# VH-VL binders against Ras and Rab interactor 2 (RIN2), part 13

Target 1, 92 residues: Ras and Rab interactor 2 (RIN2), of Homo sapiens (Human) (q8wyp3r787to878)
Amino acid sequence: FQNYLRVAFQEVNSGCTGKTLLVRPYITTEDVCQICAEKFKVGDPEEYSLFLFVDETWQQLAEDTYPQKIKAELHSRPQPHIFHFVYKRIKN
Below, E stands for the ipSAE of ESMFold2; O stands for the ipSAE of OpenDDE; V2 stands for 0.75 times the mean of E and O plus 0.25 times the DockQ between their complexes.

## First folded at step 6 (VH-VL)

Design s43 (from b2 with heavy chain A33Y F101Y Y102F, light chain S31N; framework fv_romlusevimab; at its last look DockQ between E and O 0.46; V2 from the best seeds 0.00; counts 0 for: pae O 4.6 > 2)
Fold by OpenDDE, look of step 7:
Structure s43 (fold): chain C 92 residues (1-92), chain A 122 residues (1-122), chain B 108 residues (1-108)
Amino acid sequence: as target 1 above (92 residues)
Amino acid sequence: QVQLVQSGSELKKPGASVKVSCKASGYTFTDYYMNWVRQAPGQGLEWMGWINTYTGNPTYAQGFTGRFVFSLDTSVSTASLQISSLKAEDTAVYYCARSKYFYGSGSYFDYWGQGTTVTVSS
Amino acid sequence: SYVLTQPPSVSVAPGKTARITCGGNNIGRKNVHWYQQKPGQAPVLVIYYDSDRPSGIPERFSGSNSGNTATLTISGVEAGDEADYYCQVWDSSSDHVVFGGGTKLTVL
């Protein structure tokens, strides 16, 4: 599986911008969030998390999950699924 | 609607084998993992493992290797659990449970079978 | 192996709020899911992803997770809420699904 991860940065009033991250297969969501915080120049990363949008539902990914594994799982399904990894602010 | 219907209760002697079936309906069978959970009388839930319904690849939890075999019949959307060399300690209710994808800590069981009671007694 | 710790029992009067805890090392870094099991029945998912509620589950059921403790909260407890409740996670180190020991909720 390719060592890339497409992540969209969602701002409340600024829309979404995407970046392709070069990440290892077993990188954690926590680590991905750190990369996102740096690349998207987020000043308050503690307010943000990585979300998965799939099947018209949102999931906030726990820190110990593996986005690349999730991606691989989704691609291994017999039916294609549209999904997005989104770095956005946690709802309070 | 999604349904998981399991086979009926089983009464077996020690050393015998049993096969519990779980027939799925109301969804695409191969799009979800099938999990097996054991519950001994008066005890809690114990995860036995899962099977990838698309690839047929089983994963067994520690303590459930050897005598426990997960299998599929995708033509009839059925997952099965076979237990060989039955012991008295195998007496329990066995559940099949569906999970969407394996997301690690994000995995949960949204639909369950009604359970199959397996009693092992001499 | 990763261990989830639940109190064996919780009692609450009707109309009051029940809180069932699930302890685990850094459980706040995981997603916790909760199941309700009534006598003679299969478990039913009541909370997933720490705080999300499946369709058909009353709003009285809520969940939270931080630090070393996840909590299932049932407000306005009814007699029908009497059941065993199990928390569940996945452990990355062992690649195992782990259930808590279960909590028996008694409605007084």
Scores: ipSAE 0.076, ipTM 0.787, lowest interface PAE 4.6, mean pLDDT 91
Fold by ESMFold2-Fast, scan of step 6:
Structure s43 (fold): chain C 92 residues (1-92), chain A 122 residues (1-122), chain B 108 residues (1-108)
Amino acid sequence: as target 1 above (92 residues)
Amino acid sequence: QVQLVQSGSELKKPGASVKVSCKASGYTFTDYYMNWVRQAPGQGLEWMGWINTYTGNPTYAQGFTGRFVFSLDTSVSTASLQISSLKAEDTAVYYCARSKYFYGSGSYFDYWGQGTTVTVSS
Amino acid sequence: SYVLTQPPSVSVAPGKTARITCGGNNIGRKNVHWYQQKPGQAPVLVIYYDSDRPSGIPERFSGSNSGNTATLTISGVEAGDEADYYCQVWDSSSDHVVFGGGTKLTVL
């Protein structure tokens, strides 16, 4: 099932936690960020975004992209690359 | 290091066909998508589409279906663009450009070929 | 279809700051990339993901993106910066790349 999205929350001082979100197939990155701000109790959500960490690189996801579609694309790759969706500060 | 080297300029008559090649080096060919971008004389950049270098599946932008074919020869790390039934309006510089994971934020072009000029005249 | 609007030309004196805009509906929700193209040459990526610089691009190149306008800023402009500049986004609704019409930067 591709209706679940695992998102890690990265804090500079407290380490990493994670949550598994039940989401619609075409939920936007903006919507995911809103859910993350609520669930991780973020007071300054405008300073955070959803990032993709894959192949030793960080990629900031645009607000109008679809994380489940990105996840499906990465799973279609033949080589098993480990990737993570991470909700974290933009300027970190 | 990373290079995309395209074939030389072409001068063709209307109705002919042309094949432009783009040879990649300095990286794993199948880790990046190959895009084609056209630029008519004095005009801006126009995205034609991309090809998944691992699967061979092409995607064409509106206006570039039918006469335009994207293909690969993975054994020599080369992508090709074929244009059939050439028309005067096909006169342009054709660029190949690579992108990583063609999904939203991965759709920028970090390396470009030098361009191939295709001139169609009678 | 999604449209990016750029001014056709911008003129700036050497050493001053040039600002090239890229207008699009809610463009601040998208990631904007910028390319420099000198006459007879292929485009070169100068900014990606709104504000990140590739290796080899001088610090005087910077970008921003908010609301309906993205901006490429070139400080301390040099004669060698004369070029056409293109903004680019991914349109997730159509699954294709959209380029702006380009802006010719003239250093006078």
Scores: ipSAE 0.066, ipTM 0.762, lowest interface PAE 5.6, mean pLDDT 87
Fold by ESMFold2, look of step 7:
Formats: sequence, structure tokens, C-alpha cells
Structure s43 (fold): chain C 92 residues (1-92), chain A 122 residues (1-122), chain B 108 residues (1-108)
Amino acid sequence: as target 1 above (92 residues)
Amino acid sequence: QVQLVQSGSELKKPGASVKVSCKASGYTFTDYYMNWVRQAPGQGLEWMGWINTYTGNPTYAQGFTGRFVFSLDTSVSTASLQISSLKAEDTAVYYCARSKYFYGSGSYFDYWGQGTTVTVSS
Amino acid sequence: SYVLTQPPSVSVAPGKTARITCGGNNIGRKNVHWYQQKPGQAPVLVIYYDSDRPSGIPERFSGSNSGNTATLTISGVEAGDEADYYCQVWDSSSDHVVFGGGTKLTVL
């Protein structure tokens, strides 16, 4: 469980594709984005980032962050929360 | 409408204590962390730390682990900063500011309190 | 220990473009946020995620971030833009919020 990261790829609201990535706890967001760009075959990877969706809000994850650390924190919260990691375009 | 309203300015002597309050309105208080930011006269912004408003667990920046205490009263959506054993160097404006989670991009401060001036003078 | 460096001041003529820099080691790997602070007032968020504008911030405010430098750009500057401007990141290695030292923008 600790060595996986479920990532949704968002191009169309009704057509999101998900992949489960085998990763180590110290993988950076930058490395996850590189894997996602290749796995989802995006042509313009600089226009995409990994996001966290929780509590009806989006948080863009900076390249030097650790998604597995974030996931562990979310699982340890005192309240139940549903969250998603989403690879999608950075919006202006 | 999101609003953070801070308590009024304080004039204190060295060795006293002060409590700065920050009352939140217009959003679910426990959905955001509350941050404290200090600005000494003529100086820049200095992050003091944050408090998790749904657990009450504070995190203090280096240099703020001793005399500075963050606390909550969630029944009135209020965060507080208490400074004990006041020193002249504690003279500053103290701001509260909200943020979403800190382990990623949610570490920006979209709303700020108006600031509370604490003056420590003998 | 992560440090953000800003020039202490920038002067610009009315109607011209101001560029305020924020230097940091590999800052392009981070998300940079910018705040405007007018005298006697609280800071106000003007840019987040390097280049996004909050609602109510004019289009003449823009931002960029690559390599070791993030830049806040204000085109068509007005007297009302005179303020101190701070850049800010969250540094994952230290789990700290870091502010730059601030830049005083003067419109002459």
C-alpha cells in the first residue's frame, strides 16, 4: 500500500483514466510527473502537474514535494477524507 | 465572505504576556490551517508557524519553539497567539493568515488578518 | 535554511513595466507566491502558483518562474501600485514557509 500511488489523468470530466504506480516513499512530485507524462503520452509535459484534490479544492504539488508523505498525512488525519492525486493541465 | 479579524494593539512591559486573537468568518474554520507571521518595525515578513485547526496541533518555525504558543477556540472560530516573557525584540505587527495543507502547493496565504501591533517598552 | 533574495527597491515611471525578481537555488522547482503590502496594511495575495491571479487582481500583474529566478511583472504601473512586494515559497526539505526580504516599488 505504501509503495503505490493511484493517479488519475484528467482530459475530460467524464473520461478520467487512472493508473496505479509502483513507487518508493521518497519519490518526488517531479519524478511522478515524468512517469505520468510518459505513461499518459502527453505532448506538452511542461503544461501539466500533479494535483491533490481534497475538500472540493485543488492543490498543485511543487516538484520538490513527496506525494507519499502527503498521502501518509492524509491517511493519519482524525477525520475521514476522500482525496485524489490527479495529473492535469496547469490552468491560468 | 472570508474575513480574519484580529484583536487590538497592545502596549506591554518586558516580562509580561500578551494574547493576540484572530476570529475567522465566512468559511469552515477547520478546513484551513492558521498561520502566524511577524513583522518587526522596518523589517520583512517572518513566518512563525501554523496550527492545524481540526486537531489543534501546532508547528513552530525555528526560533519560535519556546515563548510562543498557538491555540484555538473552535466554538467561536478563533485562533490565538500567546507570547510570554515579552522582550523588547518582540515589538512587531503580528498577522494571522490562512492556508490549505502545507506539504504541497497549498502553502500560500489567500486571506490575512489586519494585524495586531504589540509594543514592548520599559 | 532556504533563502529567497529580492532587490531592496525598484523604481519605475508611471505607465511603464516593473519587474521584481525573487532569487533562490532551483526556485523553478517550487511554487512561488507573491504579496503586495501597502503602508500600514496587511499583505494581499497577488500571484500564486508562479503565475495565477486571484479574483480581483488586474491582468497587468503577471508572474513567471524558471531556473533560479521568479519574476513578478507589473505592466502599466500606476501610483496605486506603490508597495512592498514579497515572494514566498514552501520549502519541502525544511517544512518551512520562506519569504523573500521584500522589494519596495516606487512609482516616480
Scores: ipSAE 0.266, ipTM 0.817, lowest interface PAE 3.9, mean pLDDT 88
ESMFold2 (binder alone), look of step 7: mean pLDDT 94; pTM 0.958

Design s45 (from b2 with light chain Y49F D52K S92T V97P; framework fv_romlusevimab)
Fold by ESMFold2-Fast, scan of step 6:
Structure s45 (fold): chain C 92 residues (1-92), chain A 122 residues (1-122), chain B 108 residues (1-108)
Amino acid sequence: as target 1 above (92 residues)
Amino acid sequence: QVQLVQSGSELKKPGASVKVSCKASGYTFTDYAMNWVRQAPGQGLEWMGWINTYTGNPTYAQGFTGRFVFSLDTSVSTASLQISSLKAEDTAVYYCARSKFYYGSGSYFDYWGQGTTVTVSS
Amino acid sequence: SYVLTQPPSVSVAPGKTARITCGGNNIGRKSVHWYQQKPGQAPVLVIYFDSKRPSGIPERFSGSNSGNTATLTISGVEAGDEADYYCQVWDTSSDHPVFGGGTKLTVL
């Protein structure tokens, strides 16, 4: 029962894939980006970042944030929020 | 600022027990794992294992089960390493080192304690 | 079972560039971290995630990682850089860190 984090990979002209990452509770955004670069075989990781898509808004996550804490906080809000973690190019 | 302060040096006889402490300050203790790393005289760095400060669960590297026990006291932000039935080959500097909780990413040790020298001689 | 190989020693003249290598099978696909240890002191993180510097580490320190070799580069070497340097990766198969054997940098 390790914590899992679902991350979509958005790549122009190559299709859309997703992976469920096995992560520890205090994994940072920087750590997730490193895992994504390795698992999605990204050769230019400096051009990518982890984004949160929530309420039709894109939020680039700062490297020192904790995606699992963000996920838990969104689930704890009074109103349901549909959200996705997306690893994608910073400039698109 | 982040600091890890370890207890003082120990001189012990074979068969004795020792407890090394590592007191953390300047951050939320339970947000980071605490690792133990040993360095025998003239040798390199050897990872012994880590303890999850959030859950209290220890993980030991091969060769560090049985005589070695990791524990913590979250009320004073302190992790401890206990070595029982000391042997001459346990003579080393023992370091505590902080790392993040994650899997598959290259975990690194951003802050280290100053080290505790444990000398086992007859 | 993953092994990191470092040369036991590297010598460099003051003001020149030192290069310390860390060899590992497909290490370019892993994240490499580097530690500096001066005599009688605890290790200090000088490079993490191949090429990133912690706050307080001079820009003279840089890192690279590709293929089977990661490299720590120290430009404009000073006497105070004399130390043991260790590379480290996290082996995902065993879920634990692996350290290189260390390289003693001598500034002569």
Scores: ipSAE 0.007, ipTM 0.611, lowest interface PAE 12.6, mean pLDDT 84

Design s46 (from b2 with heavy chain T55S K100Q, light chain N26K S93R; framework fv_romlusevimab)
Fold by ESMFold2-Fast, scan of step 6:
Structure s46 (fold): chain C 92 residues (1-92), chain A 122 residues (1-122), chain B 108 residues (1-108)
Amino acid sequence: as target 1 above (92 residues)
Amino acid sequence: QVQLVQSGSELKKPGASVKVSCKASGYTFTDYAMNWVRQAPGQGLEWMGWINTYSGNPTYAQGFTGRFVFSLDTSVSTASLQISSLKAEDTAVYYCARSQFYYGSGSYFDYWGQGTTVTVSS
Amino acid sequence: SYVLTQPPSVSVAPGKTARITCGGNKIGRKSVHWYQQKPGQAPVLVIYYDSDRPSGIPERFSGSNSGNTATLTISGVEAGDEADYYCQVWDSRSDHVVFGGGTKLTVL
């Protein structure tokens, strides 16, 4: 079983890059944000958060959510919607 | 023309059970979560929990486990709240309210039912 | 658990600006939604995602959220704005929606 989380990085004026993270099932959004800040080399991590783009809407994930649990819930639907995890600035 | 229409008011004795229904129309029922919110007389809004209309899986706030049951009848786009072993402290207006499925900040309620008053008195 | 603090009441003269605050630890990192409730009626969403207005809500309603305080601002207040106002966030730690205690806005 592959236990990965694909996270896109969206930075104002810098384009979009992505990372695939090998993560534990109970990794929190706060933990993912810390990993992303390090891997994407952001100098102001307090201004960023992890977002979920699904059903044409953006949802900011709270720090103590579990992205893998969210991913599993989305995959549990008979016809799952396309979704993306995106690390980006809270305020644009 | 999204509408949530709730069942009528109920007057019950302590120990009885009540079932409040919420019929949705004007949208695809299974694309949105249904939430329950209560408001005791003169008090504020209190979130009771939500039900995933697609999977049928309910999530209850801590104070609402045991006596409270959320259910669905997707064939008629209806969500229901059942309260068993009624107590005087259950006297409140009960609202159903629509939200996106719970992934984070999308937990706002864009449409509300009109409310159902449940009065529990001896 | 997470707690949102609102003043119990705010009074404002017609035509002036009312500001209703919602305090919470690091609330600026959360998305705040606001509801208006008139006596005997269901709540109505007036602001979502800190500052967005639903269709049908007048432009005189606005919101902001930073640090430990979110604010609902109603400019050019009208008598019809008298209501209880509730702020709301989602607390993922408990998978709970949290409402503030409500603020009664009186226009006098």
Scores: ipSAE 0.015, ipTM 0.692, lowest interface PAE 6.9, mean pLDDT 86

Design s47 (from b2 with heavy chain A33G Y54E N57E F101W; framework fv_romlusevimab)
Fold by ESMFold2-Fast, scan of step 6:
Structure s47 (fold): chain C 92 residues (1-92), chain A 122 residues (1-122), chain B 108 residues (1-108)
Amino acid sequence: as target 1 above (92 residues)
Amino acid sequence: QVQLVQSGSELKKPGASVKVSCKASGYTFTDYGMNWVRQAPGQGLEWMGWINTETGEPTYAQGFTGRFVFSLDTSVSTASLQISSLKAEDTAVYYCARSKWYYGSGSYFDYWGQGTTVTVSS
Amino acid sequence: SYVLTQPPSVSVAPGKTARITCGGNNIGRKSVHWYQQKPGQAPVLVIYYDSDRPSGIPERFSGSNSGNTATLTISGVEAGDEADYYCQVWDSSSDHVVFGGGTKLTVL
């Protein structure tokens, strides 16, 4: 049994691209960031983090959170929200 | 279904001009940049540059400034390449190809036009 | 300017594995994309972001990228795989797309 997580990559001055990650239910935000740094070839991974974009609001995810749990919670709300996970620079 | 359809082959004399068109369909034209790639007979692929379909701003690779002009007609989802003062070394197949990004690791081409052969001979 | 080096040709017997290399300085820090081009046809994307495969491309196609060499691997090679193969990266210093010189795969 495995789940999928869609993550967009926002690079300065180039717009966005996206990737679907094969992840287990208890993968941490820190683990996801490491995978993204490798797959998006980021040379300065310490300057990037995983963000949740929901209802036109940006929320930085703490490294010890579980993106698949956050995804499940958002899907289970009575009024489902449109949301995206975005790997981008912490500043700017 | 996504398609990029290019204009037909051209046979020109040195000093003439040619305009190659690339008509996009099956997607939102302005969501993707349009790239031009050249391939001389028996040679490899050479990136010429791209045009931003939202702004109309072109970016040319080194060696493709001056005689080469990228343009758009957004109303008909068409990108065009014009080559002025044609030389024998311009003989090649010219491809249009779409990309979501023009900078960074995401600059790859998921759909290509069929190619337009331009032959310059005396 | 950044340069990608490919062998001009690779020959392989049907059913065997072909490996096409793409050399570049610290290419393992870049994302490599691969295209297949058959005679008289436009290129087709077969691998993107080093190892991802577009829908419709057989599982026989795979990619890797580390250090100074990226590799396109085609297992169980079929006659229909005969083509020119091109690797491609984006070069940050020039802000340009760079293609390798191409490799002609011959299935003998």
Scores: ipSAE 0.000, ipTM 0.595, lowest interface PAE 16.8, mean pLDDT 84

Design s48 (from b2 with heavy chain A33Y Y103F, light chain S31N; framework fv_romlusevimab; at its last look DockQ between E and O 0.67; V2 from the best seeds 0.00; counts 0 for: pae E 4.2 > 2)
Fold by ESMFold2, look of step 7:
Structure s48 (fold): chain C 92 residues (1-92), chain A 122 residues (1-122), chain B 108 residues (1-108)
Amino acid sequence: as target 1 above (92 residues)
Amino acid sequence: QVQLVQSGSELKKPGASVKVSCKASGYTFTDYYMNWVRQAPGQGLEWMGWINTYTGNPTYAQGFTGRFVFSLDTSVSTASLQISSLKAEDTAVYYCARSKFYFGSGSYFDYWGQGTTVTVSS
Amino acid sequence: SYVLTQPPSVSVAPGKTARITCGGNNIGRKNVHWYQQKPGQAPVLVIYYDSDRPSGIPERFSGSNSGNTATLTISGVEAGDEADYYCQVWDSSSDHVVFGGGTKLTVL
């Protein structure tokens, strides 16, 4: 399992900024969201979640999931998909 | 339009084998996992496992190892379930259903086959 | 193993609101998906990710999920809504898809 996770931060009407997080392989989505709230300095963290953007669709990741397992599955396909983990508002 | 069309229903004796097919159309077959779901008469839905349609690598739920085999023919976009050494308890409707990659929360089934009834009786 | 608990049946008068619950330990940490199954038919996805509707599902179907309970809500219930309803999650600790036992909705 990898120790790094690239996460983009998306806010309304702005471009994305990104950070590479040093995380343990079995960190949960909930824990990643906590790290993102601190790193991106959001004031209302309950309004945000971690999303996966792949195949032109957004998927909100459940808090008890493991982003590193999801990343490993996406990389295991012979034609790797372009995908992004994005910390963004749930309602946008 | 996405469609999953399953083979016809089967009446079998104990000890026989059956193969249920599921032909997919309207999407890139190898972009989705194919799942198998069992429903015994009057009972709820029971997940049997899935097969990675690109690699052919199956994953079986607990209790479905041994007599249950998932397979593919990607040249005709078809997934198959073979059940060997049939028992009366295998009497059920068997569904194929697609799911996105193995994402955890992406394991929902947006399209289902019509179901194949397998009846095992003496 | 992770368990989802649904009431076996719910009865609602036409035009009223049905609420079908799905109980599970910390289910609010999971994404819940819901299926409608009419007699003799395959299940049909009606809610995914707790509250999203697939194309073709009426707005009167909605969902919520918090704490230990997810709920499928059907407002303005019609006779055509009579069906079995199943909740479903992915359980990350067991790497299994889990279905609830199903709830029969009767429109009286």
Scores: ipSAE 0.330, ipTM 0.830, lowest interface PAE 3.6, mean pLDDT 88
Fold by ESMFold2-Fast, scan of step 6:
Structure s48 (fold): chain C 92 residues (1-92), chain A 122 residues (1-122), chain B 108 residues (1-108)
Amino acid sequence: as target 1 above (92 residues)
Amino acid sequence: QVQLVQSGSELKKPGASVKVSCKASGYTFTDYYMNWVRQAPGQGLEWMGWINTYTGNPTYAQGFTGRFVFSLDTSVSTASLQISSLKAEDTAVYYCARSKFYFGSGSYFDYWGQGTTVTVSS
Amino acid sequence: SYVLTQPPSVSVAPGKTARITCGGNNIGRKNVHWYQQKPGQAPVLVIYYDSDRPSGIPERFSGSNSGNTATLTISGVEAGDEADYYCQVWDSSSDHVVFGGGTKLTVL
């Protein structure tokens, strides 16, 4: 019912923190961003989004996607892929 | 380095079958899904579906079930599209295009094959 | 199923700015990708993730996406930009790729 989602928080002044979120399987990227804004105490949440960093490539996740579903797809491959969910500014 | 090379044009009669191939090179074949996109004369791009290059499992868009079959030969990094019981409305250019293996916002096509023209006429 | 709406054609004079729109319900919640297709050729990716450019695509190509409209903007238009342009999204509800109907850009 409840699943874990590890999200890194990238700050302008190089402070990288991370949190493990306990979330529902069909939580949306929009919902995750709202949780991250509150937990990381972001004052300008409209400037942030959730990104997927995988195979040295950045992807901004659309608000209507499901991070747990994306995570499951990445884990379903026999060849392991290094990936991270990162909450960060859209523009640096 | 990355290249997708498709088989040559085909002229077929109604009721025949055709197999279009797409040979990939310059990357790890199983790290990307292979998509098929159709374009009828004077019309726009129409997504037909994709095949998971590692598992061989296909996903077909609505309207491309039954007569259309996606397959792989991973030993030669080739994806194929077979169309059975050809109809005049199958006349189109068929493209293969690669996308990242994970679904969602990362689904864009960075490399395309040159296209294979399939003409169905009497 | 999800539908993307593009104008059939856009005309622009050389050196001016062309804007090609892609309409979709809450499209600003999706990531939009754009392709250029010249006659007899395969499509070429010109913008991905709303506003990012692949290597080799000139800076005069840019994109935006908010609300119900995504826009491909081509500044300083050149004759070589004449092509059909297609927008594309991933529809998470159907797990399917959706293309817009395409826009023919004419440089006159």
Scores: ipSAE 0.073, ipTM 0.779, lowest interface PAE 5.8, mean pLDDT 87
Fold by OpenDDE, look of step 9:
Structure s48 (fold): chain C 92 residues (1-92), chain A 122 residues (1-122), chain B 108 residues (1-108)
Amino acid sequence: as target 1 above (92 residues)
Amino acid sequence: QVQLVQSGSELKKPGASVKVSCKASGYTFTDYYMNWVRQAPGQGLEWMGWINTYTGNPTYAQGFTGRFVFSLDTSVSTASLQISSLKAEDTAVYYCARSKFYFGSGSYFDYWGQGTTVTVSS
Amino acid sequence: SYVLTQPPSVSVAPGKTARITCGGNNIGRKNVHWYQQKPGQAPVLVIYYDSDRPSGIPERFSGSNSGNTATLTISGVEAGDEADYYCQVWDSSSDHVVFGGGTKLTVL
């Protein structure tokens, strides 16, 4: 596992809005969201969640999942998959 | 289209072994985990474990270690379940089902095999 | 081990709304998936990620998840909806997939 996690804010193509988080391998999505809330200075973190964008599909990650494990699994594939972790508002 | 086609019904004696196959088609075999699910007669679904179709690394659920072996033949996009030292309580329908190539929230089964009935009778 | 609890059976009249619950400790922190199984057939995914619907599944099927309870809702129930329904989650603590005990839906 790498000790970093790249997280974009609001959208995949946010460019410079993304941040690199230094996180432990077994950090939960819940914890990552807390870090994101602070770093992106959101006022209503309860309205946000961590999403995985991969293979043209959005997936909201449950709080008890491990983004670093997901990242490691994606990197272990024989054919590289382009993916993004995105901290964004939950769709109503 | 995505298809999972399993081998036919099996009738075995106690102590024998059986191997159930699951042939995948219509997608990249190594991009998804293959899961095995057991359903005893009149009972619910029971997850047996999964196998990483690329690395060949299996993960067995509690209660399905020892006599149960997951294997692959990637050249023909086939996953197999072998049960040794069969018991009467192994009588069930066995399903293969694919799930995303990562665990967590994405661990759901979008496509299933038709099931293989294994009957263990003396 | 993580446990999902479903009622053994639910009955509903045609045209009415059926609600099948799936209880689990802090299940709202997980994603719940639902399967329909008719006699002699393999299970079919009807809801995934709490409320998403696969292609081909009627809009009558919907899902929700919060707190300690996930719910599969089937509006305008038809005779063809009679089946067993299973909820399912992934448990991070054990790295296990967990199914509920299943609910038999009877259309009266």
Scores: ipSAE 0.224, ipTM 0.835, lowest interface PAE 2.9, mean pLDDT 92
ESMFold2 (binder alone), look of step 7: mean pLDDT 94; pTM 0.958
OpenDDE, look of step 7: ipSAE 0.205; ipTM 0.833
ESMFold2, look of step 9: ipSAE 0.274; ipTM 0.821
ESMFold2 (binder alone), look of step 9: mean pLDDT 93; pTM 0.956
ESMFold2, look of step 10: ipSAE 0.278; ipTM 0.826
ESMFold2 (binder alone), look of step 10: mean pLDDT 93; pTM 0.957
OpenDDE, look of step 10: ipSAE 0.217; ipTM 0.832

Design s9 (from b2 with heavy chain G104D G106S S107G; framework fv_romlusevimab)
Fold by ESMFold2-Fast, scan of step 6:
Structure s9 (fold): chain C 92 residues (1-92), chain A 122 residues (1-122), chain B 108 residues (1-108)
Amino acid sequence: as target 1 above (92 residues)
Amino acid sequence: QVQLVQSGSELKKPGASVKVSCKASGYTFTDYAMNWVRQAPGQGLEWMGWINTYTGNPTYAQGFTGRFVFSLDTSVSTASLQISSLKAEDTAVYYCARSKFYYDSSGYFDYWGQGTTVTVSS
Amino acid sequence: SYVLTQPPSVSVAPGKTARITCGGNNIGRKSVHWYQQKPGQAPVLVIYYDSDRPSGIPERFSGSNSGNTATLTISGVEAGDEADYYCQVWDSSSDHVVFGGGTKLTVL
């Protein structure tokens, strides 16, 4: 239904900020990372990736995955789980 | 510093219309949803709905469709609530409140406007 | 539609611990937020995501959430804690915010 994706930005020595992205339903993780680099003003986008934080676990999303599909799948589970998409450095 | 400043109190007759405004400052207006919450005299908090500041699309809670309209003027970081055909039961304090956009969970309200009292009486 | 139930009032002596409950079907699967409202003022967030405190909120405020009951706990209660307290969830199935009916805390 809603074509927006909430992405948190995690940066060392700064608080976490976030942005709501209006996206196409089948936007790729690669496309989301490009939008995040532009919106969060990241000068070294090659050092960042989109992560999924769910059940206290971090998972780096592959560039050819679809965050909106991942979001829909997590929402459809019998036991609701709180999850967040986080744009952050791969290794700090 | 984050601030939500609402318009002043209103005294209206039944059948009139009112517009309550909420001006945001200290943050990027379109990064947060704006919610409307009312509180009738001596009653609890009642969520009326929210407006997506990025898209402009409003969502109304049950009971707040028809006479209630949420709108935005993003050029001045302002959200507005318009109530038409006012009734005595619309007498309440109306609050705007900021929340993050989380699709399936938290819409906690970290900052609130000071409230606008709307009194509807003859 | 989802409903949150709070006791209308709770009384506590100064220095003691107040516990304000928020009942809801499987509320432990939701994130609960708590607001303090003093007379003539806008609500203030005191607990979010069940147990997290915003900057500026004293450590004596804590929260828990499991099963069918969420609880706001205020230890070492002070006269300045007298207020109405509201619990709140975001019901993900309807994308709607639900508030509890509020609890008036009296420090007697």
Scores: ipSAE 0.006, ipTM 0.591, lowest interface PAE 12.4, mean pLDDT 84

